# Miniprotein binders against q9bqp7: the designs that were tried, part 26

Target 1, 240 residues: q9bqp7
Amino acid sequence: VPQNWFPIFNPERSDKPNASDPSVPLKIPLQRNVIPSVTRVLQQTMTKQQVFLLERWKQRMILELGEDGFKEYTSNVFLQGKRFHEALESILSPQETLKERDENLLKSGYIESVQHILKDVSGVRALESAVQHETLNYIGLLDCVAEYQGKLCVIDWKTSEKPKPFIQSTFDNPLQVVAYMGAMNHDTNYSFQVQCGLIVVAYKDGSPAHPHFMDAELCSQYWTKWLLRLEEYTEKKKNQ

## First folded at step 4 (miniprotein)

Design Ea4
Fold by ESMFold2-Fast, scan of step 4:
Structure Ea4 (fold): chain B 240 residues (1-240), chain A 86 residues (1-86)
Amino acid sequence: as target 1 above (240 residues)
Amino acid sequence: SNEELVKQIEELRKKAEEFIDKARELAEKGEYDEAVWYLEKAALIYMEISDLYKEIGDEESADKALELAYEYELLAIKLKKAIEQG
């Protein structure tokens, strides 16, 4: 149990549309500050198991690809992920036309992979938007907030070329999603309540993406784990 | 329950050892591609065993299982490289 527990959901908010809500998805820019980001908190509080897995995965990849090959591989993965997010933002934004965007962003196997999921996504409320938890003092940049199969979700888009035993264990995607959710629910720049999460893993070869839906109960469970990571980060920073 | 998790770990350990034995047998016969497949499967099983140990709260056993998973995957990669170069 975390020492400084705080609720993920805001009882004063609703997930229903408000007449004062903008017709265009919100895109609040991230302001760099001394306040830690979700990704920094997670990176600085990785378990010994996670650090071990990441280092071993790196060593295996270097052995397979060579050092230069590994650098090229990681650079390519980063660039493809960035392009995938840009393409999704373009597709989901009502103010943009795909004809005004780089056509190559729309041709990837990753975009083909998510087509069946996008058919169930509607009511987009935020894209590439900053969140800040005013009480717990952390910030983040979320990918998307939209309805998935009728439920308002924080949606996180992930790319995967080929699953390996240790790749998925090197990241804390459910914690990232609930951290954004809790921040948004208590951020004065937003007026609505999000209670569900969705992690979408898209594949390079166009194979159907895997949606990992998180209901309110599961989000509450991961929220407790996020609070423990945030507490660990705060203690670690105090002792430095 | 912890009792069910312990039984699951034991069955997975038996399966992993069978796959490792099969990989050794195949490598001795020069069937390297198939040996690689069994080594990769054994590594996945030890990864699963590690997660189950973490669920029980046995961090030491989880670390050891995770290291075995890495060792067998690394062996599979080295063997795969040797095949491609040969």
Scores: ipSAE 0.006, ipTM 0.311, lowest interface PAE 9.8, mean pLDDT 81

Design Ea5
Fold by ESMFold2-Fast, scan of step 4:
Structure Ea5 (fold): chain B 240 residues (1-240), chain A 86 residues (1-86)
Amino acid sequence: as target 1 above (240 residues)
Amino acid sequence: SNEELVKQIEELRKKAEEFIDKARELAEKGEYDEAVWYLEKAALIYMEISDLYKEIGDEESADKAAELAYEYELLAIKLKKAIEQG
């Protein structure tokens, strides 16, 4: 059990819309300081098995592509992911006007892949928005908060190339989602409660995206594991 | 208990050594695909040994076991590349 346990859900909050809610999705800018990000905590507390699998993947890719080819490949994967997130933010912003750049982004195979998921997404409340857990002292930048099939979710968009998905995406993604959820539920910049998560894996070839829904109980289970990773990070920092 | 964990580590080291010896024997006979399989399995065993040392609190031995795992995985990768080029 984590020594610094704190609840993921806030009993003072509701997931129901209120008349005073903003008319446009929230987009709180991320303000960097000495407080660690979710991604930093997860990167600094990988298990030896996770590090081994990541290094194994890296060495195999270098053998296939060469060192320069591997660098180019990883840069391209990062750029494609960034463009995919920019396109989704544009699509999900109710009052966004399509620009020439946005029209080009909307033509990707990844966007085609998520069309079936997007039909079930509504009631967008936050996009590319900063969260901070004021008590546990961590920050993050979440992709999206919206209703998926009628349930308010923290939604995380992932890209994958069939048949070789990015290995890192499978390790800690549920932890990342619940970390954002717990932060948002206790962040004074937000007034609502999120109890569910959704990880959407989009495919480069336009094949239908795979949604991984996380209900409240599953989120609670991953939240305990996130608290252990946060505790490990804090302890490691003290020992340096 | 720590005594039981140490015994488990010793049994795993013996198994890893047997796999490494088998890989060497197979490579000498030109059976490289099978040699690669045994090297990859030995690397996974050394990662398990590393985790067990971490559980005991022996970080130094855990790091050494992890380094051995990386070395045998790299050897398997190099051997695969040589097979492809040959």
Scores: ipSAE 0.000, ipTM 0.214, lowest interface PAE 15.9, mean pLDDT 81

Design Ea6
Fold by ESMFold2-Fast, scan of step 4:
Structure Ea6 (fold): chain B 240 residues (1-240), chain A 86 residues (1-86)
Amino acid sequence: as target 1 above (240 residues)
Amino acid sequence: SNEELVKQIEELRKKAEEFIDKARELAEKGEYDEAVWYLEKAALIYMEISDLYKEIGDEESADKAMELAYEYLLLAIKLKKAIEQG
């Protein structure tokens, strides 16, 4: 797929705040269809190195915890991530702040970890919202679209047990962010343009989260890599 | 072509065998960290061989290659754990 025919940014849209933008963040439900999700495309196109490292980690954990222990561990990691995302949606959504939630859920180490990032987040436009790239035919569910330090970003919240001080440590996360960005910029359900990304890695012990800001140029570079992964997925599916 | 894929598999098997032999030699000398590295590389090669067999349509050989990949991966993990425990 030629990159010039499928740009990440939509020339018909502005990235500047519009006074007519909704005061309540958008939350479009994800309609599952035959159309592949960003997560599935990335999972089905992992490199040999990525597959090997994941399998090595899995076997090491099974050897240490046993099969049942490994299942419990992965279930707990999933549940903690889900609760973290639910807490963030509650914090960032005006609608949900009217319904008092359990304060203990909002005081987790992960939430403490992101406090300094949240102080720089404003102008929330979308939360847990579905995106679809109408031309490239893929879908996704993004975490958040908001201004970070004055720039409109697709924000992806991550939990980690070990430090991730460099963007390279976050694996395919930059590809996920730009895939959502490109989809949103070409989705008729949205009227604005996003040109920046932010990956926030939160820590269970409350240590300060690591923000990985992606400017327009970096997003364009990762968009090229995402298009290659999407092309690989499409080719692989044709041969099955 | 299937002919090119078969040749590629043969070259990869030779490389994996050399890495396994090197891992054995290093382990016999007590150089366990390097032995682990070679075992991990051999496992990765067998994963590649498995995919090439799938491309040819030889699912039985693909499964056998993947079993070897897991065997060497597990051996590397166990050896690394034994080193860390002393």
Scores: ipSAE 0.022, ipTM 0.585, lowest interface PAE 6.1, mean pLDDT 84

Design Ea7
Fold by ESMFold2-Fast, scan of step 4:
Structure Ea7 (fold): chain B 240 residues (1-240), chain A 86 residues (1-86)
Amino acid sequence: as target 1 above (240 residues)
Amino acid sequence: SNEELVKQIEELRKKAEEFIDKARELAEKGEYDEAVEYLEKAALIYMEISDLYKEIGDEESADKAEELAYEYELLAIKLKKAIEQG
């Protein structure tokens, strides 16, 4: 599949605000279907190296914590990530009642970690919103679309227990961001163009989050890799 | 391109073999913890080589590289257990 037949950017769209843009961030609900999600495509097309590293990490954690301890640890990581995303949605939402709803949710090490990044975030266009690429036939749920330092970005919020991010999350994060971007740019539920990405890794101890900005050129490069992963998924599903 | 991928595989294989040689030298000197780390790094490189061979359609070479990755991972595990036991 030629990459120029399925461009990441839509030439019919602009990243500039227009009068028809909604004043409240979009939150399109995710409709679960046989159509694969971005995360499923990435999980089913992990490289052998990625699978090997994940299995190595799992074995080491089980040896350290025991099977029950490992299960508790992974459940806690999942819950912390969920709470972090809920807090960010609340903070970035223009509805003041939601921002004051739960002070405990808004006061965590992860939220403290991300404060300096949030000061540079404005013009929120979408929060926890579903995207679908009609022609490439995949769906996703993106975290946030907003301006970061004046540039409209698909923003993906990540949590890390330690300064070093999770190996699994690190490898595919850029692909996840550009997959959402390409889908949104071709989804009729949206009217604007996104050309940049931002991956923000927040730390549990409150140490400063690391922003990984992706300009239009870098996004185009990762888009090519995403298209290969999607093709691999489609072929694998057909042959199995 | 396939030519660039072949070159990348050759560079990775050289690096993996250098790590294996380093692990052997370290083990001979009694530096077992460091030897384990080099064996683990070599195993990851062979797994990457396996992925690249699959990308160019060479399934036979991909399978052989994967086998080497698991072989060196097992060697690292055995060496690590031997260190713990004495």
Scores: ipSAE 0.014, ipTM 0.495, lowest interface PAE 6.9, mean pLDDT 82

Design Ea8
Fold by ESMFold2-Fast, scan of step 4:
Structure Ea8 (fold): chain B 240 residues (1-240), chain A 86 residues (1-86)
Amino acid sequence: as target 1 above (240 residues)
Amino acid sequence: SNEELVKQIEELRKKAEEFIDKARELAEKGEYDEAVEYLEKAALIYMEISDLYKEIGDEESADKAEELAYEYLLLAIKLLKAIEQG
């Protein structure tokens, strides 16, 4: 069967949407339905190597922490990630957000880690916002769309506890970003074109976060890989 | 090409066997930490062999290589646990 590739960028959209309005960033709510999420597609199409490495990491952690300790560790990592995202959404939202909450959040190691990146972020257009690719039928919840060093990016915030990082999330981060980008570029709820991505890895100890910038060419390369994962997901679902 | 992939599999298989032999030699000498490292390296090679068999379309051989990778990983974890318990 001949394959037809869907482009990541929308040929009907300008790369300069002229959104001069500094209004509240878009926050489209994620509606539950039978359409698969980006995270679900990636989770269900992990390679045998990724599954093996995740199992190896899990067994080593259980050996070190015990089964109850491992459950506590994973719950804590999840909670810290959630709080980090909540803090970033608060910081990047309009200045009318209550100051008392922001002051406390700025004291965390993860927020300290990301300060130098935030200095280069402006023109926030979307925060914790749902995207849907109308033709490819997948959905997602992206973290942020903003200008980083003058370029409009889909920005994905990641936390890392250096000694024991989540192995699974590190492998597919670029695929998440481009999947959200392609969906947004073809979602009628949005009017602008995004061509760049940014993955920011923040550290618990407050050491400087690592930005991984993805230009249009790199995004196009990862988009091809995302389309293969989406096709694999669709085929696996048919055979279940 | 499939012929080139078969040669890669053969080379990887020999490398994995060398690592397993080295792990066994180290374990016999009581160097368990180093033996665990070689078992883990061999397991990763068998996982790579599994991926190459999948590319060729040999699902049966791919499954056997994956199973072998997990067996060596579990052996490494078992040895590591024994070391920690003393």
Scores: ipSAE 0.005, ipTM 0.314, lowest interface PAE 10.1, mean pLDDT 79

Design Ea9
Fold by OpenDDE base, second read of step 5:
Structure Ea9 (fold): chain B 240 residues (1-240), chain A 86 residues (1-86)
Amino acid sequence: as target 1 above (240 residues)
Amino acid sequence: SNEELVKQIEELRKKAEEFIDKARELAEKGEYDEAVWYLEKAALIYMEISDLYKEIGDEESADKAERLAYEYERLAIKLKKAIEQG
C-alpha cells in the first residue's frame, strides 16, 4: 500500500463536463520546472531487470545495425511517433485551427491504422495539454482527452511495428494514462473529471489499431501501482 | 526427408526471430508482459529446432539452438521477476 495515498478521482468535480466548457480543445503549455514529469518518474523507477532487458536489447540492436544504424533507427522511430501525434492533433483539432494539413502527415500507415478508432472518438476536450498534480508533485503532457464510445477518456496514442493485442503488453503506458488522469482530475486548469483511460496502439503497416480501454476499476488498480512508482522515485531522489 | 526437416528448421528459425523482434519492440515500449510471452515462445521454438537438428544428426547446431532456447527462457524469467517486483 502506498504510504502517501491520494485518490485518482476528485469527489468535488462533476463527471459531467459543465456546459461552460469551451468548444475548443484545451492546450495548456507545459511549464519547465523542477517538478518531475510522469515519463521521468517511470523511466527512473524501472526495475533493475527491466533496465537490463532494455540494455540487452539495445546491445543486440547495436550488434545488428551498428552504433550509427541504431541511432538512425531510434531517431526514425521517434520521428515517426512525433509525426503521428502531430497528424492526430491536426485531425482532432477544430477546422478553424487547422494549419495547412500537410497531406504527407496524413498519408501514413499509422493514420490508416487508427481510422476505425477515430470514428468512435468525439467531444475532444484537450489536445497536447499539460497536467499538474500539485499535491503529489508531478507533471505530464497528455495526448488527448475525448469521448470514446460515449465515455470521457484520457487517450494515449502509441505507435508500434508489432501487434499489441493485450493491455499487459503496453507495460508502463497504463501507469502513464492513470498518472495523467489523476493529475487532470486535481489540476485547477480543468473543470471536469475523467474516469476512463484509452491506450490506442497504431501500426505502421496500416493494420487495425488495438484499443485498450481502461474502466474506472482498472484505472484505480493502476493508480495504486503509479503511486508506488512515484514514492520510489521520491525516495531515490532523497538518497541522491 | 532431411531436406524437409531443414526447411522446417528454417521456417521455425524465421518465426523465432520474428518473436524475438516482437519481444524486443514490446520491451522498448515497456510492454514487458507480452515481451515475456514472445520470449517464451521463441525459447520453445528453439527447443524444437534443437530436437530437429538432433534428428538430422547435427549435434553442433542442436547445441547452439538449445543454448539460444535457454538464453531466451532466462531472459523471460528475468523479465517476469522484474514485472513482479515493479
Scores: ipSAE 0.017, ipTM 0.274, lowest interface PAE 7.6, mean pLDDT 84
Fold by ESMFold2-Fast, scan of step 4:
Structure Ea9 (fold): chain B 240 residues (1-240), chain A 86 residues (1-86)
Amino acid sequence: as target 1 above (240 residues)
Amino acid sequence: SNEELVKQIEELRKKAEEFIDKARELAEKGEYDEAVWYLEKAALIYMEISDLYKEIGDEESADKAERLAYEYERLAIKLKKAIEQG
């Protein structure tokens, strides 16, 4: 549907460093709003296969751990992910001096896993920062915007356990990244252009993280799919 | 294109039916572990078929495929429990 097709990249913006760009990474707080988040749109428009696989995984885990054990497991996974993101924000923030408690977070297997990726990350421009696409009416909270191997990227940090990885939709992870990218490129709180994405999957046992780089062409392809998911969400909302 | 999606659905349906036939044969022989594996694969294929029918706008066929997926999933769970109890 042509009316809902908008470009991911803003023709009025440059991806090159600007002297007016802030030296401190931006951290715009997420405001309470009725506007849907990227995560909500994706959750409400999952494919039947994705829903089925999630339900199968949930049932298998409940059979193995019990109802209470499953709740404890999922709470622990959530907490580990939160701590991982907090540790990364601390590491990448130039104004923070790591305290002993932060250093304990840095000793996690997940942080060890991403060390080789972090060596290639520089020029951090935003951390845990809110984005809004005013025209398309969605919001999000992105993890990081920084240069990876010299290319400005929206970087999304993911955790996975070994030997069995947590069920995560690789299909939706690229959509999440491009949704944040498109929003940031059209958000007046930001002045730069992001054309690349990076999904980093970190492992609990400290095994080397897997970087999944998305160039401008790939981002454009996933942007088309994100727009379709957003349209599906809007149609479902009208029918409620 | 709808023609390519229809061909994909037909190929997936054939694969699912082969897996179901294999699962039935294995279950008749008491080979429940292997039967469960094939039923779980068939269920997942029917969910993929359901998504493809939804993509071409055939909601009725999508719903039927989804129901088949859950039926085979439930059958796999029943066989798993039979293994535990048997």
Scores: ipSAE 0.342, ipTM 0.789, lowest interface PAE 2.6, mean pLDDT 84

Design Eg1
Fold by ESMFold2-Fast, scan of step 4:
Structure Eg1 (fold): chain B 240 residues (1-240), chain A 86 residues (1-86)
Amino acid sequence: as target 1 above (240 residues)
Amino acid sequence: SPLEELLKRIEELLKEVERLLKEAEELYKKGDPEKALWLAERALLLAMEAADLAEETGNPELIDRAEELIYRAELLIIEIERALKK
């Protein structure tokens, strides 16, 4: 797949505010059909190295916790992540007063961990919103689009328990971000351009979250890798 | 030639793995185990990619070198993970 045919940035769009920009953050619901999601593409095209590391992590966890303990641990990790995302959506939404906050999450280490990042976040344009790349035929649900230190970013919030990180999600994070970016830049439901990404890893113990900023050049590099993963997925499905 | 470009790519990967492992060890020694773990995991992935490519060339020196870097990365990851469990 030639990169010149499918650019990540849309030359007809600007990242500057204009009259067509939303007055409230967009939240378009994700509707699944035969079109693959970003997460499905990434899960179905994991490299042999990623599969090896994920299996090694799973086996170590099972040895420590047992089969049932591992399932409970994994469920709790996903639940904590879901609650963290819900809390962030509430905090960043101008409709905060219309939503009930999770008091347990507001007291959690994850929210404490991310406080210094939130101080640099403004101009929220989309929260928990669906994107679709109409030409490349994939969909996704992005966490947030907002200005970070004055630059419009696709922001992806990650939770990590320092002792036991979720290895798989860490390795594909840049690909996930650029896939959402490329989709949004070519989705008719949106009118603005995003050229930067931000991956924020928040910690359960409240230690300062690590921000990983991706400029336009780095996003373009990962976009090329995402296109290869998407092509691999498409080929695998044709052979089924 | 395609083979010469492949050999160059493998050498670049191996050098990058060595750089990442050195940086990870230095960060771990200086008290940043989280960033050290991230770099060590990156090093492991690149070393495994280099090993796959080296195996395709049939060059035993490149294969051995890549396998040694995989081993070094795995040991560092285990050490850092044990420290983080404390």
Scores: ipSAE 0.000, ipTM 0.162, lowest interface PAE 14.5, mean pLDDT 78

Design Eg11
Fold by ESMFold2-Fast, scan of step 4:
Structure Eg11 (fold): chain B 240 residues (1-240), chain A 91 residues (1-91)
Amino acid sequence: as target 1 above (240 residues)
Amino acid sequence: SAEEEFALIIEYLAKVIEIYLKTGDPELLKLIEMLFKEALDIAKELGNERLIELAKQALEEFKKAVETGDPELMRKVLELLEEAVREAQEK
């Protein structure tokens, strides 16, 4: 049980479209300040098991690829993820927002992997947009808010190849999604309510992406765990 | 020690299984499979036949539990994992 519990959903908001809703997806810029990000909170509160698994993975990769090969591999994974997100933002935007269009981004195996998911995505309300929880004092940058199979979701796009880069990222992904959801539901830059999450794992070889849908009850369960991680982060910050 | 590392992996695996039972999150099944593979690799590195046997039995029961949806088979998995922790840390 978290000491400072706060609800994930905002009783004053609805997931139904309003006349006041923007016709184009929102893209609120992320501004750095002293307020912690979702990813920093999660990184600073990893369990002993998560730290051990990350170190074990890192050592095996270094043994396989060498120090320079490991650095190149991790840089390539980051770059591929960034390109994948840029391509998705372009595909889902009513107007192209990329400064330069790269046709190769639109032809990647990752984009092929998500085609069947994209068919079920509509009503995009936010893309690459900053969220801030004004009461709990954390920030984040979410990938997408849209309807998936008729339900308004925070959608998080993930890339996967063998071996997986980080074991803990699979475990913490639901926490990341609900943290963004709770922040958006209480952020004055947004007027709607999100009650569902979707984590989409895309594959480099074009194999069909795996959708992990999180209903309101599941989101509430992970929200409690996120509040505990946030509390742990806050306590560590006060003791250092 | 390597036996302490084995126990740490098994404890994490058990926690992930408990979360899966509470949430029904299918992505946790992938994490569970990865953790079983890590545990088995560590048991083989230790050369401890009993730990290898327990890890293999737990994985087989886990596969049956997923295939059938039987919660009693999943409880059996947790029991085998608890025994593996005892074997690793109590000699």
Scores: ipSAE 0.013, ipTM 0.422, lowest interface PAE 7.8, mean pLDDT 80

Design Eg12
Fold by ESMFold2-Fast, scan of step 4:
Structure Eg12 (fold): chain B 240 residues (1-240), chain A 91 residues (1-91)
Amino acid sequence: as target 1 above (240 residues)
Amino acid sequence: SAEEKFAEIIEELAKVIEEYLKTGDPELLKKIEELFKEALEIAKELGNERLIELAKLALMEFKDAVETGDPDLMREVLYLLELAVIEAQEK
């Protein structure tokens, strides 16, 4: 149990849409500085086993592809991830935003992979939007908040070349999702409550994406683990 | 102005990062770090704490992304750079 426990859900908020909710998805820019991001906290607090597995994977890839091949492979992973999220933001943005859509950006194996998930996504409330937890002192940039199969979710889009059919295969992704959720639920820029998460793992070859739905109970379990990682980060920062 | 110089350097930085994503050329990594340092220098001369912290955060996350191969970290870097340009262009 974390020493500085704080609730993930806000008792003053509802998940129901109301008349005061904006008609277009929120895209809040980062407002605070000099506080850690979710991604930094998780990277800086990787377990010894996570670090070992990452190093092992790198060595195997270098053995297979060579030094130059590995660098090209890794940079392509970044490029594909960037394009995938740009395409999803474009697809989920309403016509009212007057943003142009690049037809080439909308065509990829990753976008084909998520088509069956997208048909179940509606009521988009936020896209590429910053969240801040003022009390716990961290920030994040979430991908999407929308209804998935009728439930309001923080949705995180992931690209992968390897199958990820189990949530355990996504490592820290559940922690990332609940960190965003807890921040959003206590961020004054948002008025609604999110109690569910969704990690969507899309595949380069267009094979069907794996959705990993996280109900309120599972989110609460991962929230406790996130708080422990945040405490570890804070302690490491004090000792350096 | 110094704000325009900052925005220009960040835009060049984003362009070099895009080139790195396409080629994987390690020589570009050194240029990227130099551009980050130049942007940070300009932000400090401006005395703008927001630009200083955005540049620092983007650099740290860029290094982490390259080390871990994490595309989400790299996307966050690009977002922070876009935000820095917008911030610099606002009065």
Scores: ipSAE 0.463, ipTM 0.775, lowest interface PAE 2.2, mean pLDDT 83
Fold by OpenDDE base, second read of step 5:
Structure Eg12 (fold): chain B 240 residues (1-240), chain A 91 residues (1-91)
Amino acid sequence: as target 1 above (240 residues)
Amino acid sequence: SAEEKFAEIIEELAKVIEEYLKTGDPELLKKIEELFKEALEIAKELGNERLIELAKLALMEFKDAVETGDPDLMREVLYLLELAVIEAQEK
């Protein structure tokens, strides 16, 4: 049980989106304070088993590609991820805010992969927007807040070359999503609350993306795990 | 000014990171580490603790991103660099 328990949901916020649907998705910049990000907390608190699996994967990839080949592979993964997020932001942004769409960004297997998910996405509230949990002292940059199949979600877009048909295959992504949810629900820059999460795994080959929907109950379960990771991080930093 | 020089180094750093992301060239990794060190030294010369912390955090997260292959962390690195430029320009 977390020592510093905090609720994921804010009882002071209405579950109903206030009628002021901003015509433009929120894009709140990260605060300038040096506080840990969600991603940093998760990386620094990986289990020995997670670290072992990652290292085993890395060694296998180096054996297959060579050291330079693995570096090239890793850089390509980052670039593809970046371009995919930029393309999604462009797609989900109102037409009036569209800077010159690099049409080349839209020509990817990952964008093809998510087309069926994008059909069910509406009511975009935030894109590439910072969230801060002041009490728990962490920040994050969330990809998207929108309605998926009529349910307001924090949506996290992931790229993969391998099928991830199960939420368990998404590693710490569920923790990331609930961390963003909990922060947003308590961030004063946001007037609304989210109760659901969505992880979308897009594939390079254009095969249909896997949506992993997280209801309020599942989010609450992962929130407890997130709090434990955050405590572990805090303890590690006190000992450094 | 030291602030202008800092901003220039961060801009170069961002460009080199983007090039690294495109090419995977290990020589660019070395250059990135060097540029981070230069930025950190300038931040120390400026006596701006916030810039020092941002630069240290960005470097640490960059290393972690490269080691783990986490694209989200890499995005955060780029954002921290943008914040560092803004912080440098406001003084």
Scores: ipSAE 0.425, ipTM 0.751, lowest interface PAE 1.2, mean pLDDT 88

